# Designs tried in a protein design chat: VHH binders against von Willebrand factor A domain-containing protein 7 (VWA7). Part 4

Target 1, 194 residues: von Willebrand factor A domain-containing protein 7 (VWA7), of Bos taurus (Bovine) (q0v8j4r314to507)
Amino acid sequence: ASSLSFVLDTTGSMGEEINAAKIQARHIVEQRRGTPMEPTQYVLVPFHDPGFGPVFTTSDPDSFWQQLNEMHALGGGDEPEMCLSALELALLHTPPLSDIFVFTDASPKDAFLTNRVESLTQERRCRVTFLVTEDPSRAQGRARREVLSPLRFEPYEAVALASGGEVIFTEDQYIQDVAAIVGDSIADLVTLPL

## First folded at step 4 (VHH; framework vhh_7xy4_2)

Design e6 (from x02_a10r with K98T)
Fold by ESMFold2-Fast, scan of step 4:
Structure e6 (fold): chain B 194 residues (1-194), chain A 120 residues (1-120)
Amino acid sequence: as target 1 above (194 residues)
Amino acid sequence: QLQLVESGGGLVQPGGSLRLSCAASGFTFSDYAMAWVRQPHGKGLEYIATISTGGGSTYYSDSVKGRFTISRDNAKNTLYLQMNSLKPEDTAMYYCATEYTSGWYRFDIKGQGTQVTVSS
C-alpha cells in the first residue's frame, strides 16, 4: 500500500467521525514522514448533501492535512448518502494496490452502484474498509412508522468482501479507538513482510 | 390505498406457539420484500425478520432465530410469522411492514399491529 485514501461522510451527524479521521491521518503522517514508508499519494473524497466530491489528490502530506482539517460536519435533515458514488471517484484516483478507508454512519442511497463499485475495487486492486458508526440492529427510522433493515448495509459488506477489506460497525463513543486500531493496522501492514 | 392488517396475536403461556398473519391490499404484494417488527410497551422498535419477494430468502434477528419462521403466500397476498417456544421477552405489539419504493432497505408500517402477550 502506497497511498492514504479517505472517503468521508460530512453530513451533520459526522462530527466525531471526521475528528477521528483527522487525528488518525495526523498520526500516520507524522510517524511516516521522511521515512521510506511515507505515502506517495493522498486522496480525499467527501460526500454530503448535495452530492459528493470533489476529489482531492496530492503527494504532499501538509497539503493533505490542511485539506482534511478544513472538513467539518454540516447540514441537517434527511440528507442523501452518496457513499458509493464518492467511493467510485476515490477508486478512479487511488493508486492500485492501495487501501481506501470509508467513514460513514448511514446506508447508501446509491445502492444501485454496488456491482459497479465491486468491479472497480477488483480492477484497481484496492482494498476498501468501511468504518460505520451505527448499530445495524437499530430498527427505528426518522419517521415513527419507518423501519430500518439490518440488511441496509449489505452493499458495504459486498464491496468490502469483493475488495478483501472489511466493514467495522461501532458506536460514536468508540470511533476514536476503532480508528486508532485501523491506523495502526495500516502502519503494520506496509512494514511487515507477511 | 396501501393497507396492511395484522392478526393472530393473543395471550399465551411461556413455551407456547402463535401464528401471526398480515393481509396486504392496495398494491402488488409479490413485488415487495416484507418484514415483521415488534415494539414492547414503552420501548423502541425491534426488527424480527425479512422475506424476499418470492420467499426464497429470509433473514432473522438473533433473538428469534430457530424459534420464529417467516413465510408468505403471494397468491393470497398474505405474510405469516410462525412463533414457537415463546418467551416473556416476546411480549410486544407486532407489525408487518412493506419495503419502500425508494430502495433504501427501509420498510413502512401501515397497520394497527397485533398484540402478543406471553404471561409468566
Scores: ipSAE 0.393, ipTM 0.735, lowest interface PAE 1.9, mean pLDDT 80

Design k1 (from x02_a10r with W104S Y105S)
Fold by ESMFold2-Fast, scan of step 4:
Structure k1 (fold): chain B 194 residues (1-194), chain A 120 residues (1-120)
Amino acid sequence: as target 1 above (194 residues)
Amino acid sequence: QLQLVESGGGLVQPGGSLRLSCAASGFTFSDYAMAWVRQPHGKGLEYIATISTGGGSTYYSDSVKGRFTISRDNAKNTLYLQMNSLKPEDTAMYYCAKEYTSGSSRFDIKGQGTQVTVSS
C-alpha cells in the first residue's frame, strides 16, 4: 500500500507553487494510473507560520483535487516557516514506501526537528523530495536589516539525503516543469515487488 | 539597547589587508553566533562569514574563502574579520550581524557598518 503525499507551504508568497502542486498532483496521478505505483491513498498537509495541518487523507482522487483547490496563499511575515512540523505530521499519516513532495519557498523555523524527521523517513521508508522556490545564496530577508544564512536549507538537505530523495531549487516560472521532471523520475526509479 | 558597532574599514590598495572589528553590547555575546555581511554600493546584500558561539565552527562564502578569517573574543565582546589579498570586488559597506535566536538561520544587522574601499 502506497500513497502520494503533498506538504504545502501556504504563505502569501506561494501562489505559483500552490498552482504547480495542483498541476503536478494531477500529472503524477495520471502517470501512475493503471501501474503498480497507482496511489491507494492521498495525503495533504498545509503549513505556514505559526501553524501547520490539519492533515487531510482520502482514497478518492476527486476529493484530493477538491481539497487542493481550496488551498490559497495567505499571510506573510519573516522568512522561516513550520515545514518540518508539517512533514512530521505527513510522515505519521503516510503509508510506508510512499513518496512525499514538499513545496516551499522558505527555510524551516522548526530546524530542531531535523533528526526526528530523518528517523521517521527511514522508519517509514518514505522518500522526501523538496521543491524550493528560492535562491539559497540570497542573503536579504523579508525585512530590510534581516539577513539569511546560506546554510538555512541544510535541514531539508539532511532529510532528503536520509530519505533517498533530493532538494531542488528553482524559480516560480520553472516550478511546474521541475516538478513534472521529478514526478517522472520517481515513477521510473521505484521497482518494488508486491 | 543592543548595539553592534563596526570599525576598521578604510581605503586600501589591491593586495592589501584590513582588520574589521565589531564591538557588541546589550546582550550576552557568548550565547550567539555572529556573522559578517557586505553590501556593495547599489547592489544586494552578500553573506560572507559566520562563527559559532565558542568560535569552534566557521563558514565562509566561496568569494572570500582562503582570504578572510572570522574570529571572536568573547572576553572582549568583539567580533573580527581579518581580510587579506583584498580585491576591488571586496569594496562594500561591511556589517556585523547577530543571530536572532540561538540556533536560528536568521541574523540581524544593528549598526551603521564600516566602509571598505579597495582602490589605488
Scores: ipSAE 0.409, ipTM 0.763, lowest interface PAE 2.1, mean pLDDT 81

Design k2 (from x02_a10r with R106K)
Fold by ESMFold2-Fast, scan of step 4:
Structure k2 (fold): chain B 194 residues (1-194), chain A 120 residues (1-120)
Amino acid sequence: as target 1 above (194 residues)
Amino acid sequence: QLQLVESGGGLVQPGGSLRLSCAASGFTFSDYAMAWVRQPHGKGLEYIATISTGGGSTYYSDSVKGRFTISRDNAKNTLYLQMNSLKPEDTAMYYCAKEYTSGWYKFDIKGQGTQVTVSS
């Protein structure tokens, strides 16, 4: 059994990304519904700072779409967010041989979970793809004296490498197109249009 | 009280060298990764280098790789930046930064910095 899982950053800066995730989810649901490629389970885990979850799981693609439509960008806080905690929660609710897509514009506040999450991706044989709308070279944090390391995204690179996925850095205006391309490539290279 | 005090800046000619120091106090220096960052006049922060708690791992921005060396002396609670082959583009206020307890990815500037000016 396979699943399609979305791990979604809901902080106040994520309006464009949340909309892109909604559009991408609808595309996947519509494209694969009734086909042999249809996921048997859908998982959605929102996150921000300081919180993450609750996890939402369903076998019904319409319910998945409806839950995603209720997601809105709210709150602020500093740059790092609880991404790895949310991803761990998603992994615990995702069956083996599943794809997990993570949408965020921020580094993980919970980087201490990196090794645990890597192990979970390998144990469950789940592929994790990170779609990050941020310039990794940006050094100025949200607070005046806060400095961001370009290595702040190394936890995502490590998890993606361990899982056989990837980390894709992009800009808000391209996130929908990038997500669609990534979704199509995961299905395989011989997928034919309708 | 936590303090970071940068020193060692000055005026130097292109191709010259400077060694910056950052004296740390008020916390267990050996428990935290440290970084050097700079800010040219009228521009944003630029990340320069990071060093792990024990000094075994380092990272450098592409603009300084091969020219700058970050190091630390945990017995002296001091962070260093050896700057060689200095260029006019290296002119900036230099700050040392301490990582937050929550992770090595985020650093906090505490001091006034030390000015480096590269000019003939």
Scores: ipSAE 0.292, ipTM 0.719, lowest interface PAE 3.1, mean pLDDT 81

